# Ledger of designs, part 123: VH-VL binders against q9vpl3

Target 1, 224 residues: q9vpl3
Amino acid sequence: RGKINIQRPKAPHYERARVVAVTQPKYPELPKAKSCFKTRAERTQQQQENPYNEIIAREVRNWLDHSRLVAFFHLSSITADDIFRVRVQLHKQNLHLKSYGSKIIEQAVKNTRYEAIVPLFHSNHCIVFSPDPEKTAALLRIVRRVPQMVLLGGIVEETMLSRNQLVAYAQMPGLHAVQAQLVQTLSQAPGHLIQQLQAHQNSFVQVLDVHAKNQMNEETPKST
Key: E = the ipSAE of ESMFold2; O = the ipSAE of OpenDDE; V2 = 0.75 times the mean of E and O plus 0.25 times the DockQ between their complexes.

## First folded at step 6 (VH-VL)

Design s29 (framework fv_anetumab; at its last look DockQ between E and O 0.04; V2 from the best seeds 0.00; counts 0 for: pae E 17.8 > 2, placed apart)
Fold by ESMFold2-Fast, scan of step 6:
Parts: C-alpha cells; sequence; structure tokens
Structure s29 (fold): chain C 224 residues (1-224), chain A 121 residues (1-121), chain B 111 residues (1-111)
C-alpha cells in the first residue's frame, strides 16, 4: 500500500472510547438523614461504589499480559477527529491505541512486575498494545506523524525499554534470535530504565512548558 | 552505496505542467522518507514537503501546500514533485533528500544532485 | 520566525578555527536536540556534516564539531583548510507545525 486512505467511522465509535478513557467516578457523600442501622444489603451497596474501575483495570491487565509490544506516550492536546484517525491507522497494523485514567492503570499494575511504570501516567498519556513486537517500526513510523504523541518508552518481550532503546530495537529488521539478543543487550541495566523513562517525561514537560510560554508570549508573527 | 538520482534540468513556460523525479538506490526505499527542498537562485534552502513511500503519506510546508504535489511509486523506488501550472517564481534548484523516517529523525543524510527548473517566456 | 538566524559570512585563515552560530527560539533550537548542519559547495548538493546537535556522520572530518547553548547552536571548524570554503546551513525541528526549518546560510571564506 503506497497511500494511507482513512475512512472515518461514525462519531459514536470515538465518543464511546473517549467516555471509557476519561470517565471519572462520582462519590456523593451519604445523606445525613441515613439510619445508623444499615442492613447487610446496604453495607454491600457501599462496597460496590466503584465496580467500573476494577473492570477496566482487569482489561488493562489483560492487554499487558497478552501484548508482546507495549509503548507509552505522553499525549498533548489533540482533536477527537485527529486521534480517531491515528487509532484507525494503528489498528490496520494490529496496533491498539488505548487511553486509561492514572488510577485505573495504578490498580491494573499494582502487585505486578510493572508497578514501577505508574509515575509515567501522572500526566496526559496513552498506550499502544500489540501482540506482535515486529510492529515496533510500523508503530514509530506512524506516530512520527503525530507530534502530540511523544514516546516515553515501552515493554518488548516483557523487557522494559527506554525511548532510545525502543527506537534502536525498531531499527533492526532481522531474525528473531537477533532481536531477542538486542533486547537482552539493551536491558542490561534495569535499575536505570525507570529513571530514564521518568527523566524523559520530566524533560518533555519542561520543554512543553517553555514552548507554551513562548507561544503565549508571541501575539503576532515576528515577520508581521 | 546509497544514492538519490534526480531527473534532468527543465526549461518551461508559465502555465505548463511539470513532474520531476528522484530515484533511490542502494537501500530499502520504503524504510526512509523523501523530502523536497527548494533553493531559489542566490538564495538559501527552504523545505517544501516530505513523503513516506511506504504508504504515500505526505506533509507539506504551509507556503507550498496546494502549490505542488508530492508522490511516490515504491515499485520503482521513485519519488516525484509535480506542478499543475508553473510560474516564473518557481525558477529554482530542487533537491530531494532522505530522512530515516523512524521516530526522532529530523535531518537529511543523503541528497540528490538537484534538478534545475527554469520558468521563463 | 520560521527561519533560523545565521551570520551572512565568516572568514578565517588556514589553520585557524571559526565558529558559525545558528539562533532560533525555544520552539526550535532551544527546545529540542534536532539541530543539523549542511555544507554546500557552489553548484553542488548540500552534504550533512552534523546531526542531532553534535553527531558526525561517517566520513565527516573530526575538525567539524557541533554544540548548543540555550537558543543558539554552533558549528565549529578547526584547522581550516581551503576546501572548507563553502556555504553552511543549519536546520532544526520546529514545533510550529513544520518539522524542518533552515537558517539563512553562512558563506565561509578561507583567506
Amino acid sequence: as target 1 above (224 residues)
Amino acid sequence: QVELVQSGAEVKKPGESLKISCKGSGYSFTDYWIGWVRQAPGKGLEWMGIIDPYDSYTRYSPSFQGQVTISADKSISTAYLQWSSLKASDTAMYYCARDEGIYDSYYFDYWGQGTLVTVSS
Amino acid sequence: DIALTQPASVSGSPGQSITISCTGTSSDVGGYNYVSWYQQHPGKAPKLMIYEVSNRPSGVSNRFSGSKSGNTASLTISGLQAEDEADYYCSSYDSSSTPYVFGGGTKLTVL
């Protein structure tokens, strides 16, 4: 395929995905007039105040468990139409773009080997999943066209990789054995990986802050 | 050896159409993006646009959007730059150049020899 | 704003070192490490000399080095030789919806 033709599905598809990604649970305070003698059923209802989060957390955990490629992105302001087009392009390559709230991700990865990634999701973010690690090059080629998505790092074959390590992995089309050896070589300093991913997020936030301030300070083009 | 070979010089009149080419060899053509850079006589370099030959995704600079069309034929490892109606102001040297096309690459590592386009009556 | 600022010309004698500056804003040179430098001899295509601020491609002399401080990137040429006489262009990523911007170019004369 030489050309990218994106046929837009109807708006409901995107709106449902957005609701799932950004829906916040509502926790109204209990009425002051409530009886102090609660039935067992009423106590059970209080325990079920947020079943939605656990259901979505299990979905995230299933994606992590079944994906041999997971890539983490910072997501800056982007229109609904633009992100939908990106999602469609990625889907054609068996790459699945998902957005989840930070609390849901924290619940999904707590008590797992991936608990350390939680700080990456303290800001706007999205995740791309795929069962096929050979799609890393296709992923990065597509995302290069989306300046609002900034690569923070990822997981390939259950090994956490920094942004630079993931890019290096994508540059090596080759036999499975060569790819496995590269992943092993790139991951020889596991203690530094989380720090590198966090540093990239912090550096990007700093760059965005500087950029935003400069854009707000420019009232007219300098060329007038 | 990586090489980008461009089509020969063109002399055209205003209003005529033109399509120039850039053929890549010595590498996997669909793994790299091809950019087009213009240089007016005695002036500096200005970026016009870029194409990903894998799927023909294009991106243009604002000043050239709608003025030119960039395309590629991956079966013959060739990228194209096309005008529907030339103007005298299109007189310039046109270069194609290769960008690695994978995330975090924003430089041109190999350049074509250039195609001189002269538009005069 | 869309172009980077370079001096129109610089000159030096054989064996000397010279520096060419490339000044932008925090949305291009200052905000990212995506600065490249190209050498162009008269009648020839540009040649990549430096990419990502300070990296040299294979085959480029170690007399060429790149650096960046704030919004200004610099190309330094040590041990000037006659064949270094050329036009030099800087380029950077620009976050203002155009991924490639070029400087106005600097003519280097070796006296």
Scores: ipSAE 0.185, ipTM 0.591, lowest interface PAE 3.7, mean pLDDT 79
Fold by OpenDDE, look of step 6:
Structure s29 (fold): chain C 224 residues (1-224), chain A 121 residues (1-121), chain B 111 residues (1-111)
Amino acid sequence: as target 1 above (224 residues)
Amino acid sequence: QVELVQSGAEVKKPGESLKISCKGSGYSFTDYWIGWVRQAPGKGLEWMGIIDPYDSYTRYSPSFQGQVTISADKSISTAYLQWSSLKASDTAMYYCARDEGIYDSYYFDYWGQGTLVTVSS
Amino acid sequence: DIALTQPASVSGSPGQSITISCTGTSSDVGGYNYVSWYQQHPGKAPKLMIYEVSNRPSGVSNRFSGSKSGNTASLTISGLQAEDEADYYCSSYDSSSTPYVFGGGTKLTVL
């Protein structure tokens, strides 16, 4: 019984080859995980004057108004799966990743102090919201895993920050720590001032006492 | 004060498995990544890999991918470096270090004292 | 793999200023301000001296400073002291492959 050459299997009979060729399961290419982010074109088409846009814009405004930390990211060829993973991780930190159309953002921030952010949203983007500015470091740590998320800038405590400023902010001690340090410094200041004021007063009193004693000694007639 | 304390020196034979540890203290262990750096005798520093203790996300240097396993137990603030089968070429000083970088910045601000691993037949 | 090039050795006399260079490529040292410097004494762990090109951690002497020009980062040590004798390593971010790349190290000798 001839050793079945497993390395070069004999071509099956023509008829069998035909049947095998026809019966080869065409595995549908797994739909390329549709980017959870609608293409710009799909987003633009949906953004026609739809009452729904107003609702979404209101939502965006609400997020902006209630967030103490807002970070803006450009998305470069990120997959839906990657976005999902990041979203889950961010969510665990009470960081909320959202994506909106540029027109919606424009509508949301129109006539607000945040109108300057509109130019940041010309391409695929996402926004991360947080009520806690101390989560900035956590945010930037998480996004290290996702090179497709490019930090553009952010808003912290109602202040617009560049990318570099936001990174710098994240590296600073937490607000509470800074406040604690400030309070400690401020609490020490009055004590020091009082000490300095008292030191001067005491010095003055000493000088006056010495002067008074000297005057008294001069006025005491040497009783011969 | 931030400290990284590594396990003691190890003397092993080729083919043996080894797991060394790095315990962090004085800071929130899950807030910072931990990296491992190898230094062969008389040689320079070589980055091996890094782990996020929060969820054990790990990245390896291509040179060390599949050669070692980096892990962490956040409950005891400890990171690990392990070999399934040691080679003589694994003889080196191994350092754990805390990554202080943020976003796209990567640098180590605190280092462990090092663990000397000697593999000799 | 992007390699950072350092001189093998540098020497100086006490009180002098010396500079150690770290040369990379445009995709690493030249492209980013993420160069760090580490000091390592014999038998000791490395110590961070400079991060992000020019920032000095707390506790590091002001004699140590960092700069960058083009694809070359530099560590300058002013007022050289005997205690500065050590190996110095530069490190940089490599966006293409590895977040950490170390230079070959420079042995500083104080004469």
Scores: ipSAE 0.421, ipTM 0.713, lowest interface PAE 1.0, mean pLDDT 86
Fold by ESMFold2, look of step 6:
Structure s29 (fold): chain C 224 residues (1-224), chain A 121 residues (1-121), chain B 111 residues (1-111)
Amino acid sequence: as target 1 above (224 residues)
Amino acid sequence: QVELVQSGAEVKKPGESLKISCKGSGYSFTDYWIGWVRQAPGKGLEWMGIIDPYDSYTRYSPSFQGQVTISADKSISTAYLQWSSLKASDTAMYYCARDEGIYDSYYFDYWGQGTLVTVSS
Amino acid sequence: DIALTQPASVSGSPGQSITISCTGTSSDVGGYNYVSWYQQHPGKAPKLMIYEVSNRPSGVSNRFSGSKSGNTASLTISGLQAEDEADYYCSSYDSSSTPYVFGGGTKLTVL
């Protein structure tokens, strides 16, 4: 390859260690820092160009429409080398790290189901897009070692999830395993397809039924 | 179950070439880096180099730069360590080991069983 | 040779706690949290016991713990057992040398 070696490591953990040390004390507000992708001047210029803003807003809409996993992060100060390394690692997992100005995000999601996400972009941020919702666990593993990226929440299968819900989703391989098993069953010989599909549906229904009964049995009464 | 399986022991004479292998299984081979670690008889561990099988990006310890070649064939989940001309001082146990291959990871979580290379007259 | 310093050997009786030290500099152990520890029985491959100073991979006994103070990392083995008799190596990222520097190793003898 004739391009810059994007996988070459820099001094590791330098920025991560500094961010961890700063975040251990509870600071009400950290000093302002440059954005992870573009300088502040570049982002300001981008907001001033209304026709260009609409082109970029269409890009954001396209990512949102074609991504079954979207994760939102608050981003602290991070070097260009460090964030580039993170982008490369995410890309290996079909996870695409992007950042856009809040004006662009607002323009992109206006009059859509995603309009509620706009407040997340009033501060320094990153977004990760992926067509593969099963990559949520890989995403969390990678960013766990990047304290500059703080998970705020996400969208999975067009459903908005809080931070805790997204973490819980990553720990539920059973539904995705059931979905994968169903696909494999459909690829078998057609002669027994209905019976095999019914058997997998019965297993899935049984898991849901047991879960519902366990929730009812484990709860104390009512809860309003 | 993650497993690294190395090629068998080798007995060679000085000047001969050698290529030893390390096959990874039970994980996505291109998601992790493969490092090579040397252990001379009765001595400690010494890092030789590492490869990202995704694009064959390779980095060598200064002590081994130009002395060995590290390569990978991701289609068969295999990494290689190769000498063009062995020396008696190359007599050692050679391990392959897996690193998560992310920016801030510098430890080997799984190791191959080792390949003993003996070079003598 | 510009490696992490470990004692050549340590010994302890069954049931005791022992500590193996790993001393580096501010360019490695002191400056980063990338210290790992490996156990190696004779004729066997090394096994990861501790990573990132103090984290234990799954399947490693909680008798093994790691810590760091200044430029010195420590591996502590509590409730020493005969099976713990092995060579132990520390490793660290080093900004002035290579991304993987090893200590010289410590032979642990269980008396």
Scores: ipSAE 0.000, ipTM 0.434, lowest interface PAE 17.8, mean pLDDT 76
ESMFold2 (binder alone), look of step 6: mean pLDDT 92; pTM 0.944

Design s3 (framework fv_anetumab)
Fold by ESMFold2-Fast, scan of step 6:
Structure s3 (fold): chain C 224 residues (1-224), chain A 121 residues (1-121), chain B 111 residues (1-111)
Amino acid sequence: as target 1 above (224 residues)
Amino acid sequence: QVELVQSGAEVKKPGESLKISCKGSGYSFTDYWIGWVRQAPGKGLEWMGIIDPSDSYTRYSPSFQGQVTISADKSISTAYLQWSSLKASDTAMYYCARDWGIYDSYYFDYWGQGTLVTVSS
Amino acid sequence: DIALTQPASVSGSPGQSITISCTGTSSDVGGYNYVSWYQQHPGKAPKLMIYEVSNRPSGVSNRFSGSKSGNTASLTISGLQAEDEADYYCSSYDSSSTPYVFGGGTKLTVL
């Protein structure tokens, strides 16, 4: 009846959206890659040298090299039992939830095309890997029920996708090869999308709808 | 063809129990969430709650928490909305609707035809 | 309980264009791209016309378009036809209350 129920427990998807709003960088200070404390900690780590960290970093690189789907999440406080249940559901779909320290991830992606992801991991995080990009929809369906996991973005077929682009990819039906081609198209200038997709069947109706609406949204109607 | 078929209209007295149904066909029932939306006579749409049929996970609107029960039987691709004790204020059209249930969907792409519930003494 | 503000009614003539607004806050319309629009004819179930602010489902006329600026989403119907006469509801994801919130609805009259 119009009263605010802000103190009552919220649905998982509601809490997730709240976390997304909080996590999304709006303030210029949030995107800073180096904080004073973290920079000092990283310097101390370098001075102490740890061969074990290089072994784990190689494991991360191996996961990145052999996974056609990689999704990045912010992770809020969650119980061991809850995260275990999530891991079980994901594993049934050939989705592998991994958590690595931010220093390990930075070391793994340093001097690679994926170095740009490092700022995403300066807070609590986890990563989901899969060799099968067609499992993106299954991943996002499972994660919708886990408000502590907030999608930040991902990599599909070696292409970096924002949160919104990864969600759009999940909504597209089609064969693996055709979906991979579509990912490349989504990362390009909007004006070329219709021309490229006109060569294909009506299986991409949703993509054409998205592009047409994006074109209208970007362009002010000139008749008015 | 994707279709949601709801049970027929009901006329009840206050205090009676009621269970209405929504049967999905033409798609994988466990891949989509089923939401229930209420529309009082001459009024707008109100979301009541939603269920994931794969494991019967439910979420309710605060306004309907404790007033109704949502359930599903995935073996027959049917979702249910149930009252233990009806009130005259429950008189409304009730719609079931399908939500893809993927991370950021938050919209209903297919709707049932509606079930009119009339509660009067 | 109406979370999103819509005008109660709007009218137009055949061939005209009209726009219906849907105003919320930064916790719903302004904060996310999860705005949808539903068309409801008297005695019928709602039909999805627009999802995720501007996307149109298969089978919906291209005369229907959606947009958003700040806390206000808009549904625009060009080339009005008699069959467009219906109630239109906006809906959005909401981080501060229920995950599905609806506007109060707008009655479109085609004269």
Scores: ipSAE 0.288, ipTM 0.599, lowest interface PAE 3.1, mean pLDDT 79

Design s30 (framework fv_anetumab)
Fold by ESMFold2-Fast, scan of step 6:
Structure s30 (fold): chain C 224 residues (1-224), chain A 121 residues (1-121), chain B 111 residues (1-111)
Amino acid sequence: as target 1 above (224 residues)
Amino acid sequence: QVELVQSGAEVKKPGESLKISCKGSGYSFTDYWIGWVRQAPGKGLEWMGIIDPWDSYTRYSPSFQGQVTISADKSISTAYLQWSSLKASDTAMYYCARDEGIYDSYYFDYWGQGTLVTVSS
Amino acid sequence: DIALTQPASVSGSPGQSITISCTGTSSDVGGYNYVSWYQQHPGKAPKLMIYEVSNRPSGVSNRFSGSKSGNTASLTISGLQAEDEADYYCSSYDSSSTPYVFGGGTKLTVL
């Protein structure tokens, strides 16, 4: 279900509206972003304790608090047109693709149960949020079509899951109670999760990078 | 019981059009992808393409891109493989096969019985 | 390259053990755990015997086992029986534009 009920407002919708009203212009303006890292002093201030980072960190916390499904991906080189197509396809399923800097994610999850995910974001990444955990199978089907997005793991019903655990969740029968019980069972060793996710991310990124490099070498000399 | 049932054998002349079918039963048709695999006489298996019946997303092997069209009608749980203009080199056994289609699934768990297509003048 | 390398034929006697190899590269067999094996009897459709390197579907005898080392996957059949005589195909995920690549096939002869 992708449509919101206006007679029964959802907390995620309300929180998103508040965050947008306080922190972001309604009309996106690319020229503002172009000057962000123009000077070393400006970059250092932004990285150390810029108030802008805290505002966006609140946005991330609101997404985390109001999403029952959160999926983490490594993102390899992808064109703006291709990622836009993916974002549109995901949006049709009430899945929201977001990208945030590692510093902002660190600030968002600091002093929370999710602080352990910070190492996953040391390289290029993106996150998909949804209020509907039933959309996990739809998410994985769509992302399967996008080799530049590599699944690292996720959070379902506030429980951290590895890549394999999230795939297993997606494959389960559609009974909510059974799924909730399995999620709790699968998540009984959270410390081991980060090690598995990190190893998987490094392996897949290396293979994809080698493949992309080999493909470029084959195609560049052979344009038509 | 999960079953994929394919249409019967076809004998055609070069230049003719053809559409063969693969009907799934015993499972939720839109929960699985349907792949098409070709086997020329006395040769091995060759993947042609795949369809997600959920939204009719298709992906083709580079060798078959533009040569065939894969489609599906989820209301009757049937996938199709079609040619606008057959060639003698299209003579082969054609199999449909089911792939779970979720992130880690890259194997075919159930196969149709095959459709023999013979193209000769 | 869309084909994996298999021996053209392998033979054995009833009760023996045989192994069929499937060799690829780091972009297919070596890079992922998405190797499957299919059995095909003459005039019949292929049947899945092994998926994800070493997993058996329900109804497949435990005499069939799969493994992988580096860029080479192996199918081992123990306690060889006459009914095992068939063609065997390996398949792997490939990260290029052809996500399903097949080996050339191996003909298994039982006496």
Scores: ipSAE 0.372, ipTM 0.660, lowest interface PAE 2.8, mean pLDDT 79

Design s31 (framework fv_anetumab)
Fold by ESMFold2-Fast, scan of step 6:
Structure s31 (fold): chain C 224 residues (1-224), chain A 121 residues (1-121), chain B 111 residues (1-111)
Amino acid sequence: as target 1 above (224 residues)
Amino acid sequence: QVELVQSGAEVKKPGESLKISCKGSGYSFTDYWIGWVRQAPGKGLEWMGIIDPSESYTRYSPSFQGQVTISADKSISTAYLQWSSLKASDTAMYYCARDEGIYDSYYFDYWGQGTLVTVSS
Amino acid sequence: DIALTQPASVSGSPGQSITISCTGTSSDVGGYNYVSWYQQHPGKAPKLMIYEVSNRPSGVSNRFSGSKSGNTASLTISGLQAEDEADYYCSSYDSSSTPYVFGGGTKLTVL
């Protein structure tokens, strides 16, 4: 310990912090909260008790095939009442919030052009579907007030878009031809969305931190 | 055309209450968020807070939480910034500005002309 | 309070190009593509010149361009004109619970 550089901690401190983080006990994220997703144990049990996984996977493929807008979100702890309120607001705009198990999503997109999205669903998630891509702006406005839902990316007119590309699309409501050209210009080869998420994970975690702090700012001090 | 029109200049004494207004026209008022930005004499811009008029959802800067109240009246397309008890340090130009309210759209595309508030004893 | 660092003043002659810098940290300018630039003439309200690092609103001259490298964003004005003389403010998203943060402003003088 002696003299410690305040600008840069010693390597042993980094190693110890990393070990502590890895060995930290895993706590259930939603012990009492209701949400659009299930706990890991509940999902496993439901899959074992429900032999209709392939039927549900076909339902997911139908949503993907018949939706010109698909948006992917990370979902943190949220109450059943709050998610129901969000679902109602979305439904009024012809936006359909769905949650499916990761195994079902994997089965639905296996051997399709969308197989690259599977890693997005290894964590808690929600998906919003719409036949109308013009509703992207309405979607993002509604979700901006829901800090528990964090945009990961989406699909517009069969083209995978990163989070930033989808936001750019929403901010450019011009002629449909102009929007289609923007989608074409911003779109990348298969797998680029996953690469952008991996490359920019710091931005993602910082957005989550801001959402948490913004939520806390609405609470009365000494009531938290 | 999109326009934000603010109320006129105010001269107040410390301890008095004040409510200033920002009226939007030329667009669907409930489809955009209204932010409030302060500029002290000879100083830079400082964000105070923002409101979504469709739901009356508000967010405040930590520096202004509890110091001011932001509200809106959808029927007359007007947003408000209110103080229950003014301080001399509240002397500044106050701007309202429009944000598209789209996820991650952290910029203001149209600004009101400003309301000068002077608080002195 | 001022969170982003800008030079207090810059100057140029008509027809020249100038660049104004805006330096923050990885929690604002460096971490996100939410940098905007505002022009303010004396006694007037600010006007949006650039949003999301490099995009121009309709009606803003193509002489104005924006860029970002690491923790520093830049506003470049080419073909300087007398009407460009104004104060310029950068703004960014800030992850420290204040989603809108501004720079101290730069006074541009056209000589």
Scores: ipSAE 0.039, ipTM 0.554, lowest interface PAE 5.5, mean pLDDT 78

Design s32 (framework fv_anetumab)
Fold by ESMFold2-Fast, scan of step 6:
Structure s32 (fold): chain C 224 residues (1-224), chain A 121 residues (1-121), chain B 111 residues (1-111)
Amino acid sequence: as target 1 above (224 residues)
Amino acid sequence: QVELVQSGAEVKKPGESLKISCKGSGYSFTDYWIGWVRQAPGKGLEWMGIIDPSDSWTRYSPSFQGQVTISADKSISTAYLQWSSLKASDTAMYYCARDEGIYDSYYFDYWGQGTLVTVSS
Amino acid sequence: DIALTQPASVSGSPGQSITISCTGTSSDVGGYNYVSWYQQHPGKAPKLMIYEVSNRPSGVSNRFSGSKSGNTASLTISGLQAEDEADYYCSSYDSSSTPYVFGGGTKLTVL
């Protein structure tokens, strides 16, 4: 039906509203006494930074605690319009695309069973959350159309899965008992899993670069 | 039981338009992608393009970009392959085939029976 | 244009094993584990026999097996039967052109 209707509302309207909301000044100009101006301003700034980071870290922990499906992606250069369209498609499947700074993710997962994922976020990244693990196939179907998103791995039913394991899980949609068994057969040390995920990230970035350049070169002579 | 049923054989003249169909049954139509594969008489298989029926997103091979249009109507679980103006060189067997459409899936697990298109004056 | 190279024909006798090769480059067969094999009898639609190099769909005989070494994938048919006489096509993902490239096809004759 309406493929263009799936992309509505137009991303520029959303982007403008989002940018305005984020960049609106708070008006927290503190009137300071001259004798204590500099010291008070510095202390106030430190207090403001700490509460913000902890609030967002709590949001991340809440998403992890309430999601039975979490998928991690490396994110290459993508326009705000393109990522907005992806978010809309994902949201219709109860899949929630989020981006958080690596420092906030580290704070969120520190001293938890998920601390091992921190190295995945040293580069540009995004995370997809869902309360429904059966949406893994829908997720991977949508992101197959987005070459800027490279799957690194995920968490299903609180079990960490490599890229290949998550794909295998998605490819058995009619066999729920087998899917549960597959998840439970995972027995990898966190360090080993992270090495696998990082290796896939490096390999996939290289593969995507070659693919994008070769496709562009092949198409360009025709289009030019 | 999964099945892809294609429309019947067509005999057309050069310059005429044509739209052939592929109806999926026995599965959730919008959960799979539908590809079109051409086979000229006595020749091998050649991929033409693919569609995601959930939102009609399409991708075409460079050889067929601008030559054909792929579409789908999810309300009747049917995908289409269309020509605005047929050429004699379009004479071929046309297959539709199902792809899971998942991140690493690049194979067709079920195929339609084929639609023979003959273009001659 | 065909991106993957297959022998035009192969032959065998009932009960023997035969192997069909499919050769590409590092941007297709050599770079990924996305090789599939299709069987086509005259006048019929292709049927998936092997996917992702070595996996068999349900309903496909275990006499059919797939493997890959470097830039060459292979389909091996053991215990050859008369019903195996058909055209066989390999297919692979290709990072440089299209997500589905096919080989030229191999005609298998059973003596």
Scores: ipSAE 0.351, ipTM 0.619, lowest interface PAE 2.1, mean pLDDT 79

Design s33 (framework fv_anetumab)
Fold by ESMFold2-Fast, scan of step 6:
Structure s33 (fold): chain C 224 residues (1-224), chain A 121 residues (1-121), chain B 111 residues (1-111)
Amino acid sequence: as target 1 above (224 residues)
Amino acid sequence: QVELVQSGAEVKKPGESLKISCKGSGYSFTDYWIGWVRQAPGKGLEWMGIIDPSDSFTRYSPSFQGQVTISADKSISTAYLQWSSLKASDTAMYYCARDEGIYDSYYFDYWGQGTLVTVSS
Amino acid sequence: DIALTQPASVSGSPGQSITISCTGTSSDVGGYNYVSWYQQHPGKAPKLMIYEVSNRPSGVSNRFSGSKSGNTASLTISGLQAEDEADYYCSSYDSSSTPYVFGGGTKLTVL
């Protein structure tokens, strides 16, 4: 319930608000199609607006603001025990695995430079946060053992990186200055980044489907 | 300088056990995975399995699962490949090789010199 | 058994260029950019020449280049030298069985 207005920009002062109000076109009565009565469908839509969503969205924004490393993953079917083991391994390296609904992610990044990442979260996903960008190599080493987590891309030092760029970053020497320069050099426009991430996501989804089917036939030897 | 040094050639009879070694030096041993690759006489390369020395996580090729055991001792930067009972068909050159173990690292950047294992009656 | 198809042999003369192919399926070569190439001289261990389709490790000559089209990866060696005579193996990630599958190998002869 804690709506904190102190974080909002200053509202326009009365004089300006007054001028805007009188210069706006006057509209006739609302069309009957815009009834003030709520249907069940409209009530269901309104009930989807949950004050908890704003609280969680603020949590997501806080993680984004205080993390120098953010990695995005597609998450395939995985047991609760297996994901818990992964979370423990990641936590030992100051890597924090979080999962949020796509609506919450959209709300969190709305009107920010990260809005372009929203399409990545239309399917099952998870995000790993860390204040330490040097942990990118450790992250990718751990995730390599978890075929259910498919790397889509990430954000390093506030720069969006594709999957391949994030892997290249992880393979760089441990010199902070060199890595920071590389991140600046590898940066891409949001549209280009999303296109690259979607292409890689589709390829890896196919891999997971083939792998899952092969698990059922793993006892069959390969024919010559 | 990065180097992988393997144990010397072995001559064994069928049914005997064998353990060969691969010692890494010049790098942080636990930061890289060690794979084992077999090459039968006059034949090509065949992957057998791999180990993460940091926690001894192993993964095997289906052809070698249950046929060999891969292990590592991180205190002495050494990986091992072991047979409980050798067969004549195990005659081959065995290489250890280093993989970065990072998400897209499915290649071997440094290789040991190889260990020739000859199994005959 | 060999998962990736390479020609058994290829030949060239000093100064010329040759190309070695490596053909797989959509579950290995075609599906990923995880193709590597190894050079092996007789009696020696393999040496990494190309990784991730087209990248060269430090110390590998620019004469070696890699590429991929569909399900076929290629290693091209320009300005052939006697020292290039060796066996060449391709390798790829394979989603259907193992993270490493090798080609049958190609014997390069420099005449």
Scores: ipSAE 0.231, ipTM 0.595, lowest interface PAE 3.1, mean pLDDT 79

